# Ledger of designs, part 35: VH-VL binders against q9hk44

Target 1, 202 residues: q9hk44
Amino acid sequence: MNSRIMFIGGVPGVGKTSISGYIARNTDIDIVLSSDYLREFLRPFAPQESHLETSVYDAWKFYGDMSDDNIIRGYLDQARPIMGGINRVIARALANGEDLIIESLYFVPDMMDEMVLKNAFLAYVYIDDPDLHRSRLEDRINYTHRNSPGSRLAAHLKEYRTIMDYSMDMARGRGIGLYSTDDYALARQRLLDDFRKFVDRR
Short names: E, the ipSAE of ESMFold2; O, the ipSAE of OpenDDE; V2, 0.75 times the mean of E and O plus 0.25 times the DockQ between their complexes.

## First folded at step 20 (VH-VL; framework fv_utomilumab)

Design s2 (at its last look DockQ between E and O 0.78; V2 from the best seeds 0.00; counts 0 for: pae E 2.7 > 2)
Fold by ESMFold2, look of step 20:
Structure s2 (fold): chain C 202 residues (1-202), chain A 122 residues (1-122), chain B 108 residues (1-108)
Amino acid sequence: as target 1 above (202 residues)
Amino acid sequence: EVQLVQSGAEVKKPGESLRISCKGSGYSFTSYWISWVRQMPGKGLEWMGKIYPGDSYTKYSPSFQGQVTISADKSISTAYLQWSSLKASDTAMYYCARHESPSYSFEDFDYWGQGTLVTVSS
Amino acid sequence: SYELTQPPSVSVSPGQTASITCSGDKLGDKYAHWYQQKPGQSPVLVIYQDSERPSGIPERFSGSNSGNTATLTISGTQAMDEADYYCQAWDRREAHVVFGGGTKLTVL
C-alpha cells in the first residue's frame, strides 16, 4: 500500500484550507499541514535572504518598485526554505507509508523533489473572477481565519493574483490539476474524486 | 469505447501545406491531453507536442517548436497537426495519442490513433 | 532534454524470458511506461507506472524501475511477442514526453 499524499496549492482566499479539511474528513487522512504554520515555525531559523520576517505581499520591496517580476522574486525567496521543508516532510511520509495532506501558499513545481512529483497528488486551486476573489478575502474571517481581518488582505489582491497566475502558468503541462473554486461545492467534489482515482490507480 | 480516428494518408510535394486530423470519441474530449507523435520510416517514436483541447494550451517539443502547429476544434472533438511548408524529411507516420488521466499526469498514452502516413516527394 | 537509452535488439527462444532495459538519469524517480508495436500497427500500452499491467495484457509481461534503469520482462516468450518495444518517461520539469529509441524483440 502506497502513501496517500495530497499537496494542494493556492493563494489566500481561494478556499484551499477549507477544501483540505473537506478532503481529510472524506478520506480519513489524519494529518493536515498548513504552510502558514510551517512558515511561523521556520521564521526564527530562516536565512535572511528568504525574507520570511515580512508578509509575502510586501516581499517585492526588497527588489525595488512593484512589478510582477519583483512580486514573484519575493515569493520565490520565501518559498525556497519552506519548499525544502515540505520536500522532507513528504519524503518521510512516503518512506513510512503514511498519509498526508499539505495545503500551501508556497507551491513551486521547480522546487519539488522528483519523488514528490512522482508520488504526490498535486493540485492548484484558484478563483477566476477577481471580484469574487476580493470578496472571499474580505469574508475569510467567517470561514477559517477568524481573527485575520480580510480587508487588510484584500488590499493586496494584485500581489496574490500575480502569484496565482505565475503558479498556474508553471503548473501547466506538468500534471498538476487546476481547480477553479468559483463554484466551491463542485470544485471540492471534483478534487476529492480525482484524488481517489489517483490513489486507486497507484 | 474510447477511439481516436485520424484522417487518411497524404501524398504531397515539398512546399505544400497540410493539415491532418485526429477525432476523439467515447470520452470527454476537452478533459484529456492529445499528443502528436512522429515515426519516420524504420525509426522510433518521437514526441512532437501536446494540446489540452479545453483551453487550447499547447506545449511543443523543442525539436518541433516553430515547425508545426497543433490546434483543436472542441465543437467537433478534433485535434489537428499542420505544416505551412512541407519538406521531404517530413515523410513519416504521425500518431495522435491520449493521456489516460484528466487532471494529474504520468503521461502514459492509453489510446492511440491508427496513424496518418504523410509522404512528401518531388 | 532528458534521454532514454534502449538496446537496439534482443533475441530469445520461445519459452525463454526476455528482458528489455531502458536507461535514463534517475529514471527510478519517474514513472516508466512501455509500449509494444507490431509491424504496421499503432503502439499498445503494455506496462504503465513502472509495473502495472493494463486490462487485457497477459501476465507474462511485467516491469520494474529502480535507480537509472527500467526493465520490461516477458516470461514464457511467444512468437506473437515479436515486436518493437518502447519505453517512455516524462520530464515533468520541462513538461516534455520522452521515448526510448526502441528495442526489436526477435523470437527465434
Scores: ipSAE 0.515, ipTM 0.813, lowest interface PAE 2.7, mean pLDDT 90
Fold by OpenDDE, look of step 20:
Structure s2 (fold): chain C 202 residues (1-202), chain A 122 residues (1-122), chain B 108 residues (1-108)
Amino acid sequence: as target 1 above (202 residues)
Amino acid sequence: EVQLVQSGAEVKKPGESLRISCKGSGYSFTSYWISWVRQMPGKGLEWMGKIYPGDSYTKYSPSFQGQVTISADKSISTAYLQWSSLKASDTAMYYCARHESPSYSFEDFDYWGQGTLVTVSS
Amino acid sequence: SYELTQPPSVSVSPGQTASITCSGDKLGDKYAHWYQQKPGQSPVLVIYQDSERPSGIPERFSGSNSGNTATLTISGTQAMDEADYYCQAWDRREAHVVFGGGTKLTVL
């Protein structure tokens, strides 16, 4: 197939947006989609039970008290319609021979078709150091998310890291590559190299 | 040049422990998965499990889960397959093989060790 | 667990085309890889990702994969092609590697 498609997952603050842009520029892929925008696009139409009107870090509230389990439940509820959409978007790109990068908080490969998974490069980016993660969340206002208070997001670090841990476990268990962004420059280069290799083999 | 060099043939008795090795060279050992594959005499290839030497994450085939231990020492670019107690049925050729992709996207084996023959008999 | 099925043996005359099949549930939605193994030797990758040839593999080797079946095709089969051939796929759900049972190719 001629399509070059990357699906990259990661919680806020890990640097997936910047990495995606970097890869796009270095591979001449023009289309980069963000699940943030996809989420906004879907909100008016999404099932009520997906609770897309609620921030992912508050989604646990629909299940009761805060717990890792409830955090993940809320996350998965929101992920269902978004992943469905992402799956279709990738499928469309494949069908049309289009190149595409999708970066997403919602990263649930089990919600994707096997054919889509077969033909897309999947990666999950994470950050090991919680303090560094916090600082990056706080600094978001200075970079890609100018109207989103970083301090607010940093207050929900626990929820994000819970989702990250869950997602990492899922990715690892399904043979998807994990990339630490603690060393950001190294991570983005490794991803680029791996993606290029992926593409070159086809 | 990428190479996987395995330890020599082993002759053991039932009940004995054994660890065989697979040393990688010519590439970043910590960046590629290594699998172990069993081939009993006159039989086909059987995937046993794999390890990512970078962090020693291991995945086993259900058939071999609990039967063997896969490990790695990244300081010497070596993967291991070990038994705590060998059985006669463990007699086989054992191969280590490198997964082609460092990013887990491809699970084909582009390089293989020469194999280690393990014979277990009373 | 995911399983791959191969015919135990295939025979072909020199110069003829040999086809070895590998069957699995929706195998076409996965990548199939093929390995050649000669007696006393390690397996050698001959086809990866359904239809790609590694460097050094003769052009007479080709592969396809659709539906439930992957096929290794050897055109103009030569005596040196006599070997066991194994298909291999990946169960993504469990991150397991799966081999077929192998096919003995005999060149008559």
Scores: ipSAE 0.717, ipTM 0.890, lowest interface PAE 0.8, mean pLDDT 93
ESMFold2 (binder alone), look of step 20: mean pLDDT 92; pTM 0.948

Design s3 (at its last look DockQ between E and O 0.83; V2 from the best seeds 0.75)
Fold by OpenDDE, look of step 20:
Structure s3 (fold): chain C 202 residues (1-202), chain A 122 residues (1-122), chain B 108 residues (1-108)
Amino acid sequence: as target 1 above (202 residues)
Amino acid sequence: EVQLVQSGAEVKKPGESLRISCKGSGYSFTSYWISWVRQMPGKGLEWMGKIDPSDSYTKYSPSFQGQVTISADKSISTAYLQWSSLKASDTAMYYCARHETPSYSFEDFDYWGQGTLVTVSS
Amino acid sequence: SYELTQPPSVSVSPGQTASITCSGDKLGDKYAHWYQQKPGQSPVLVIYQDSERPSGIPERFSGSNSGNTATLTISGTQAMDEADYYCQAWDRREAHVVFGGGTKLTVL
């Protein structure tokens, strides 16, 4: 196939948006989609049980008290319609021979078609250092999310870290590459190199 | 030149422990995964498990989970397959094989070791 | 667990085309790889990613994969092609590598 597709997962603050942009510029891929926008797009049409009107860090509330399990349950509820959409978007791109990068908080490969998985490069980016993660969340207002106070997001670091840990375990268990952005420059270069290698073999 | 060189043939008795090795050369050892494949006499290829030498992450076939241990020493570009207690049924040829990271979705084995024959008999 | 099924044996006359099939549930949605193994030797990759041929492998070897079946095709089969052939895929969900049962190709 001629399409170059990258699907990048990561919780807020890990740098997936910036990395995606970097890769796009270095590979001449023009289309970069964010699950943030996809989520907004889906909200009017999403099933009520998806609770897309609620922030992911509050999604656990639908299941009761805060716990790792409830955090993940809430995360997965929101992920279902979004992953369904992402799957279709990638499928369309593949069918039309279009290049595409998708960066997403919601990263659940098991919700995707095998054909899509076969033809897309999947990667999950994360941060090892919680303090660094917090600081990056706090600084978001200075970069890509001007109207979303970083302090608000940083207050939900626990929820994001829980989702990250879950996602990392799932990704690793399925052979998906993990990229620490503690060293951001190294991470984005490695990811770019791996993506190029992936594309070159196709 | 990429090469996987395995340790020599082994003759063991039931109950004995054994570790065989697979040394990679001619490439970045930590950039590729190593799988172990069993082939019993006159039978087909059986995937046993794989290891990422970069961090020693392992994944086993359900049939071999708990039966063997796969490990690696990246400082000497070597992967290992070991038994704590051999059985007669472990008699087989064992191959190590290289494949790229699963991240690419290409788990083809482009290079193989020469094989290590393990014979377990009383 | 994911399984791949191959015919146990295939026979072909020299110069004829040999086809070896590998069947699995939605195998076409996975990459299939093929290995040749001659007696007393290690397996050799002959086809990867459904239809790609490694350097050094003769052009008479080709592969396809669709639906539930991958096929290794050897055109103009030669005596030296007599060997066991194994298909292989990867189960992403479990991150398991899976081999077919193997096919003995006999050149008559």
Scores: ipSAE 0.788, ipTM 0.908, lowest interface PAE 0.7, mean pLDDT 94
Fold by ESMFold2, look of step 20:
Structure s3 (fold): chain C 202 residues (1-202), chain A 122 residues (1-122), chain B 108 residues (1-108)
Amino acid sequence: as target 1 above (202 residues)
Amino acid sequence: EVQLVQSGAEVKKPGESLRISCKGSGYSFTSYWISWVRQMPGKGLEWMGKIDPSDSYTKYSPSFQGQVTISADKSISTAYLQWSSLKASDTAMYYCARHETPSYSFEDFDYWGQGTLVTVSS
Amino acid sequence: SYELTQPPSVSVSPGQTASITCSGDKLGDKYAHWYQQKPGQSPVLVIYQDSERPSGIPERFSGSNSGNTATLTISGTQAMDEADYYCQAWDRREAHVVFGGGTKLTVL
């Protein structure tokens, strides 16, 4: 029996956590993993150059002045050990015939193993309207992260949107669907429908 | 009934321009990507590039990038392959083919046009 | 630079099993698709995603893919199966479609 694997990428505030829960409820997939917790597990063992002790929105500081290039370099440093772990988690799920949903800030197609690319449904969630994105970050406590102050994250909207735009560019043309949650209900239904099509073809 | 109907055979001279077409019918045109495939006389299939008709995103094979232009007009369910200056080596059969949106498929071409023979002679 | 290699030709007698191979580095980590092309006709998809048959393709067509090699197998080969056969993969990382060089199947 084939594993049903969904790997959803997205920056904070785009709704990836709530969409993951929606998909889990509507597919009866029991296991949902967040890279936020995988990151915390890896901190004591991660290579120093990954800078996992630093928030992703500050990681550019290791390279100099704030720039899109330095924001992305810091992001990719952090992504390497996380993506390595994600590859292994998916490989285990495939080997055991287990279903799995992973939602992750760290979503780097060039770091995905070939068996992930072959066997996992890959999707990237984003918000097109920057004002809506800021609003979603400011109201984050009301959605999924009760004790995370949304105003602090909203102060870093530039860093998050730089990472988001980069991730969307890297996903384009590689068969990774881009799902705008500006209309959240429409986006989650389209994502569910596409995942079901993916499963049905296997 | 799904159909991809290509424009008719062309006889051209080197240096001339040409645009050939591929019209889709019997399905939602923007739900499928279109690829162009070259087959030179007596040779195999060569992928040239593809287009997502919904937003005109294109990707070319490195061998064909800068050599041809792939475009689409979704309002008339038509994809195009265009040369600005034909060469004798462009003599070949050209196919269009579709595949489902790659977010849930793996670029298997489930339906092909009938082909357009392009002959470029000096 | 991802390439797929096929034998140029394969010959079988009617009723026998034909096997057409397609070799590529770690091809088993990708999906392989197969097309039949008869003279003067467009290619027709006969196997997709390694081993799935589209509606209307006879059960005598089957496929497999592991390691570096995908194989199209035609059991009980009939004269109407005489055609060129192409394997195809998607290099998802580079977003390129790749075809094999083709195999001419001759049925005596």
Scores: ipSAE 0.647, ipTM 0.862, lowest interface PAE 1.8, mean pLDDT 91
ESMFold2 (binder alone), look of step 20: mean pLDDT 92; pTM 0.949

Design s4 (at its last look DockQ between E and O 0.86; V2 from the best seeds 0.80)
Fold by OpenDDE, look of step 20:
Structure s4 (fold): chain C 202 residues (1-202), chain A 122 residues (1-122), chain B 108 residues (1-108)
Amino acid sequence: as target 1 above (202 residues)
Amino acid sequence: EVQLVQSGAEVKKPGESLRISCKGSGYSFTSYWISWVRQMPGKGLEWMGKIDPSDSYTKYSPSFQGQVTISADKSISTAYLQWSSLKASDTAMYYCARHESPSYSYEDFDYWGQGTLVTVSS
Amino acid sequence: SYELTQPPSVSVSPGQTASITCSGDKLGDKYAHWYQQKPGQSPVLVIYQDSERPSGIPERFSGSNSGNTATLTISGTQAMDEADYYCQAWDRREAHVVFGGGTKLTVL
């Protein structure tokens, strides 16, 4: 296959947007998509049960009291239509021989087609240190998300960490690489190297 | 030169414990995964499980889950396959094999050990 | 569990083309690898990722994979090619490695 596709997952604050940009610049991939925008795009058309109008950190409310299970259920509800869209986007890129990077909060490879999985580099980025994660969420307003108060997102650190833990477990169990961004420079270099290895084998 | 060197042939009795080894050389041991593959006499290859030596993460085939233990000592570039209690049906050739990380590969085994013959009989 | 099926045996005359198939559900959506094993020896990777050939493997070895079937092709088969051949795939969803049952290639 001629297409170079990277699908990178991670909860807010882990640095997936920045690292995706870094990889794009270092691989000459011009198209980088964010699930944030994809979500906005899908909202008018998404099934009601997906609850895309609700923030992911509030999605548990549709299932009752706050719990890890309900957090994940809410997360998966929102993930279904978005992952469906992502799957089609990647499939299109593959069909047309286009290079593409997609960075996404919603990272559920089991919702993707086998052919897509076969031809895409998958990675999940995370943060080990909760305090560092909090600080990065608080600082978002200074970087990529100027109109989204970081303090608001930081208040939902628990929900994000729950989703992260779930996603990491799922990713690890499926052979998907995990990249800690506690050392951001190291993480982005490792990710770039692995992506290049992936591409070079094709 | 990349090499996987396995421990020598074993003759055991049912009920005995056993650990066989696979030592990697000529490459960064923690940069590759090690799988164990069983081949019973006159039969085909059976994947048993794999280990990431960097953090000792393991994954087993359902058929071998709970039947064997895969481990690694990265300080000496060695992977292990062990039984707590051997059965006659464990008689087979056992291979270790290397593959790149599943994060950017699809687990093709590019190098194999020479095999360790394990014979279990009363 | 995911399964791969191979014919138990294939025969070919020297100089002819041998084809060994490996069948699995949507195998074409996975990568297939092939190994050669001669009596008393360890398996040797001869094809990886459907059609890639490791260094040192003769050009007469080739591979393809589509639909439900992967195929190992040996053109101009030689006596030295007589061996058992195994296909292998990786199931990402379970992170399991799966081997086919093996095919004995006889060069007549």
Scores: ipSAE 0.825, ipTM 0.915, lowest interface PAE 0.7, mean pLDDT 94
Fold by ESMFold2, look of step 20:
Structure s4 (fold): chain C 202 residues (1-202), chain A 122 residues (1-122), chain B 108 residues (1-108)
Amino acid sequence: as target 1 above (202 residues)
Amino acid sequence: EVQLVQSGAEVKKPGESLRISCKGSGYSFTSYWISWVRQMPGKGLEWMGKIDPSDSYTKYSPSFQGQVTISADKSISTAYLQWSSLKASDTAMYYCARHESPSYSYEDFDYWGQGTLVTVSS
Amino acid sequence: SYELTQPPSVSVSPGQTASITCSGDKLGDKYAHWYQQKPGQSPVLVIYQDSERPSGIPERFSGSNSGNTATLTISGTQAMDEADYYCQAWDRREAHVVFGGGTKLTVL
């Protein structure tokens, strides 16, 4: 039997963690990995040029003024070692016939190994409405950072949406499904249905 | 039950415009992409380009970019292949074919239209 | 620019096993699909995703794909299998569909 591998990309606040848990429960896949923790594991060992010691929304500062190009450059610097690790994790799961869901801020198709592109279900989740995105970032802060100000991540909405738009553009036409979580219930059902079709074809 | 029905054979002169059609039935038209494939007399299959009818996203083969226009009208479950100015070298059989969304498939063409023969002669 | 190469023809005797190859750079990193086309007819999918058979395709059709080569294998070849066969792959990075040049299978 072939591994059932799902690799879900998305910026903070789009609901990728919640939707990956929903998929796991409805497919009986036991292992769900977040690149947030892979990032923390790699930080002490990653090369300085990756800038993993800073938040993704600050990485543009190493290149000068805040611009879309510099935001994307900083994002890609951080993504390189993390995507390298994700490629190896997926390769191991494939070799062992193991099922796996990975949800990740770092989702760069050009950095995916060919075996990932051939064998993993690839999906990108996003939010169309920037006001809804801001409110979901504020809710995440309120529930996951109990002792922090409730709007800290929301202050960097511009950086996240720049990364999101870039990632969606890179996914377009490469067979990576785009799933709007503006309607979360609809998005999770569509993603589950598509994943089942992917698995059934194998 | 699934059918892709193409418009009838065409005889045209160089310089004329032409639009041929491919109507899908028996399935959810916007759940599948449509490709156009050329087969010149006695030759092999050549992929021309594809369209996602749900949002009209198109991708052309480099060999056909700028030579044809691919479009779709999802309200009538129909894809189109169009020339603004035909050449004699456009004489060929033209097939439409569908594949499942590449978000969960790998662009295998499970159903093909019957073909439209286009003859362009001066 | 991704290219698939097939032999122009293959001949077999009835009952023998026919093998039709399709070569491309690292084709094993992609899925290969195969189509049968009889004279005056549209192509018909006979193998998809390297080795899967659609419903209605006889068990004598099988496929494999490794390294640079995909192979369509027809065991117990019958006269009705005489046709042109095309391999096809998807270049996912460029979003291009690519067909091989076709192989005429003759059953003598």
Scores: ipSAE 0.737, ipTM 0.879, lowest interface PAE 1.2, mean pLDDT 91
ESMFold2 (binder alone), look of step 20: mean pLDDT 93; pTM 0.950

Design s5 (at its last look DockQ between E and O 0.85; V2 from the best seeds 0.82)
Fold by ESMFold2, look of step 20:
Structure s5 (fold): chain C 202 residues (1-202), chain A 122 residues (1-122), chain B 108 residues (1-108)
Amino acid sequence: as target 1 above (202 residues)
Amino acid sequence: EVQLVQSGAEVKKPGESLRISCKGSGYSFTSYWISWVRQMPGKGLEWMGKIDPSDSYTKYSPSFQGQVTISADKSISTAYLQWSSLKASDTAMYYCARHESPSYSFEDFDYWGQGTLVTVSS
Amino acid sequence: SYELTQPPSVSVSPGQTASITCSGDKLGDKYAHWYQQKPGQSPVLVIYQDSKRPSGIPERFSGSNSGNTATLTISGTQAMDEADYYCQAWDRREAHVVFGGGTKLTVL
């Protein structure tokens, strides 16, 4: 009722971490959770079929040759325990009247509880231009992740864009806003404005 | 002064085509979605489908998928509902209505057109 | 297909409180909206997001939504409130807008 909850999805290199920080600073929301850390926390406890010990860009290998379908299947297997945890975290924040921003690679509308769909502001960030996306993956250290070499992630651009395109289709079909960060300043302002409208309508 | 002004009443024969219009004024047309709603004589409201005029993304009710076409021309702030071949059972009042972006809203229809009566006689 | 069920009619005397129900599976997990339609007129939004009134809607209109049931309440009902009333929700999982069948409110 009183909780201001934002759940931002996006693949690596699209700027979801930077945007979530911008939103936090401009709304005085103190708690920001990253699925990067949630994923690491869950890894030792996750079920076998989630394959969470494997990087998301390799998870298709459990199903055979690389294909869009196998990339998505591997992504969804990993998403299930993460999304289950995210549902519980949001439910807790809502019950306690607490504000929260979550930014996550794992963003699967079909796995969101109804109370999340009703009460959380949902947004998916993406990059339309593949060359820009590759460039941002290669330069990732300069913006948000000091020791994570972006060149390794850029080698997996195909897997990330397959997941991104899938996620955008699923989000659009459920009325979840899509925010292109090709123009980062425009995207962050549009996202902040929409979040404020969502909060004000409550 | 938000307004949705629909085209006038139509009397048609079965098999004829028809396009009716809904012109928005007094607001940023591409910032709101438009839905079409049917009301058969003496019956309730039936949602037919919707369009985001900013990019023409459409979603149809399963009952109306393939039966009608929803479109928009944002350069003239107008949404359309179109039949390629009318049936007598298409006789009804047709409303357009707008809602804010579902990115931050929940599809409450805050403004409605005056309605377009379509009569399809044998 | 998500469905919303309303009673076909409700009758009240002037000055009494009218309650119009709208039932749907887990409707409380969605937002419910309400529209008034007088004969020969377009629908008018009277309650949105369960309980909020648009500008210009009298305070005697109120709404609630919990469990499987949303309720539109009109206190101090007046003859001018005689109309058909529709509830509406958005089934986000199917991306469908759903209307209830409508309730005719009669004020005798």
Scores: ipSAE 0.797, ipTM 0.905, lowest interface PAE 0.9, mean pLDDT 92
Fold by OpenDDE, look of step 20:
Structure s5 (fold): chain C 202 residues (1-202), chain A 122 residues (1-122), chain B 108 residues (1-108)
Amino acid sequence: as target 1 above (202 residues)
Amino acid sequence: EVQLVQSGAEVKKPGESLRISCKGSGYSFTSYWISWVRQMPGKGLEWMGKIDPSDSYTKYSPSFQGQVTISADKSISTAYLQWSSLKASDTAMYYCARHESPSYSFEDFDYWGQGTLVTVSS
Amino acid sequence: SYELTQPPSVSVSPGQTASITCSGDKLGDKYAHWYQQKPGQSPVLVIYQDSKRPSGIPERFSGSNSGNTATLTISGTQAMDEADYYCQAWDRREAHVVFGGGTKLTVL
């Protein structure tokens, strides 16, 4: 079919939610999903003491002391059920010829089917400047997440940037485009242009 | 007109170093990736590796990892394939080919160089 | 590593339809591309993204891809179509480009 699917990854504070909205408005895509809500949707079905009940920045605690490895392990554990869901959602959209944008903290293309990867545009957005990243986390209440304490998230900048670095490395190694949002306007325009190009070549 | 022009044929001895080139023209060099493809005499096409000229990111085939080095100079729209120490088994035709960014989920080679014949013999 | 398998050779009479297959695990879930190579020449892209034809490629060339098999079809085969044909795909997970072994098409 002619489905236009974008799957965009990024840690909190990078601007993926805003960018997704921007792209949706400029491409007339009506459906934008967030992994935050998908995760919430899965929680009632999760086993007791599931990793899904823990914030991603605390997931490392299941493995012991804080370390990059344990942060990533925790991240991947949470990602598995969510990515499974995302994969099915995209597959459904493709089967029905529906347009869809999904923005997600959990971005693990290796957990997706080949058919999905073939027919979806994947992108990962990031921030180079850690101070800018911190400030954006702190200011979330002024933008898309009005009821989320920015200070709380900023306190876990290290965990987020560890996940970001890991994700960027994985994305790059698999040919997925990386978009720095240090220049937010440039990033969203480039992403829009690339998405349109992807769609036009299909 | 898009063109990939490769350096001329090479005749070398085992143990010698070699770098061959592929110059792109007629398009934005940094907007496309370059792959190198080996074709031994009477044999099929073998993908060696690829490079993003914009930042010189490289990916190699496992068979060629550590055997060759792929590089690029975007200031002159040129990609390179080099050996530190040639072997007789390196005798082959080598092609460079252009493809779009892997981010679009398809890597078709729409333009090819004319090929560089490398002969390694004692 | 991901592998693509082609028949070593295919023969066809002029005017008949030639079919060249390319097999790989779940190849239908990937894009398959096809290249024509004549003796002493560089490969030429003849089909991309399973079934699309580049400008300048005759309409008698077509492609399909499903299951584990991609197929290059040449209808009304002409003498000039005699060449080696290679299929190609991309493995995202390993970021590797993969070629088939090639098929020599002979026009009798």
Scores: ipSAE 0.820, ipTM 0.916, lowest interface PAE 0.7, mean pLDDT 94
ESMFold2 (binder alone), look of step 20: mean pLDDT 93; pTM 0.949

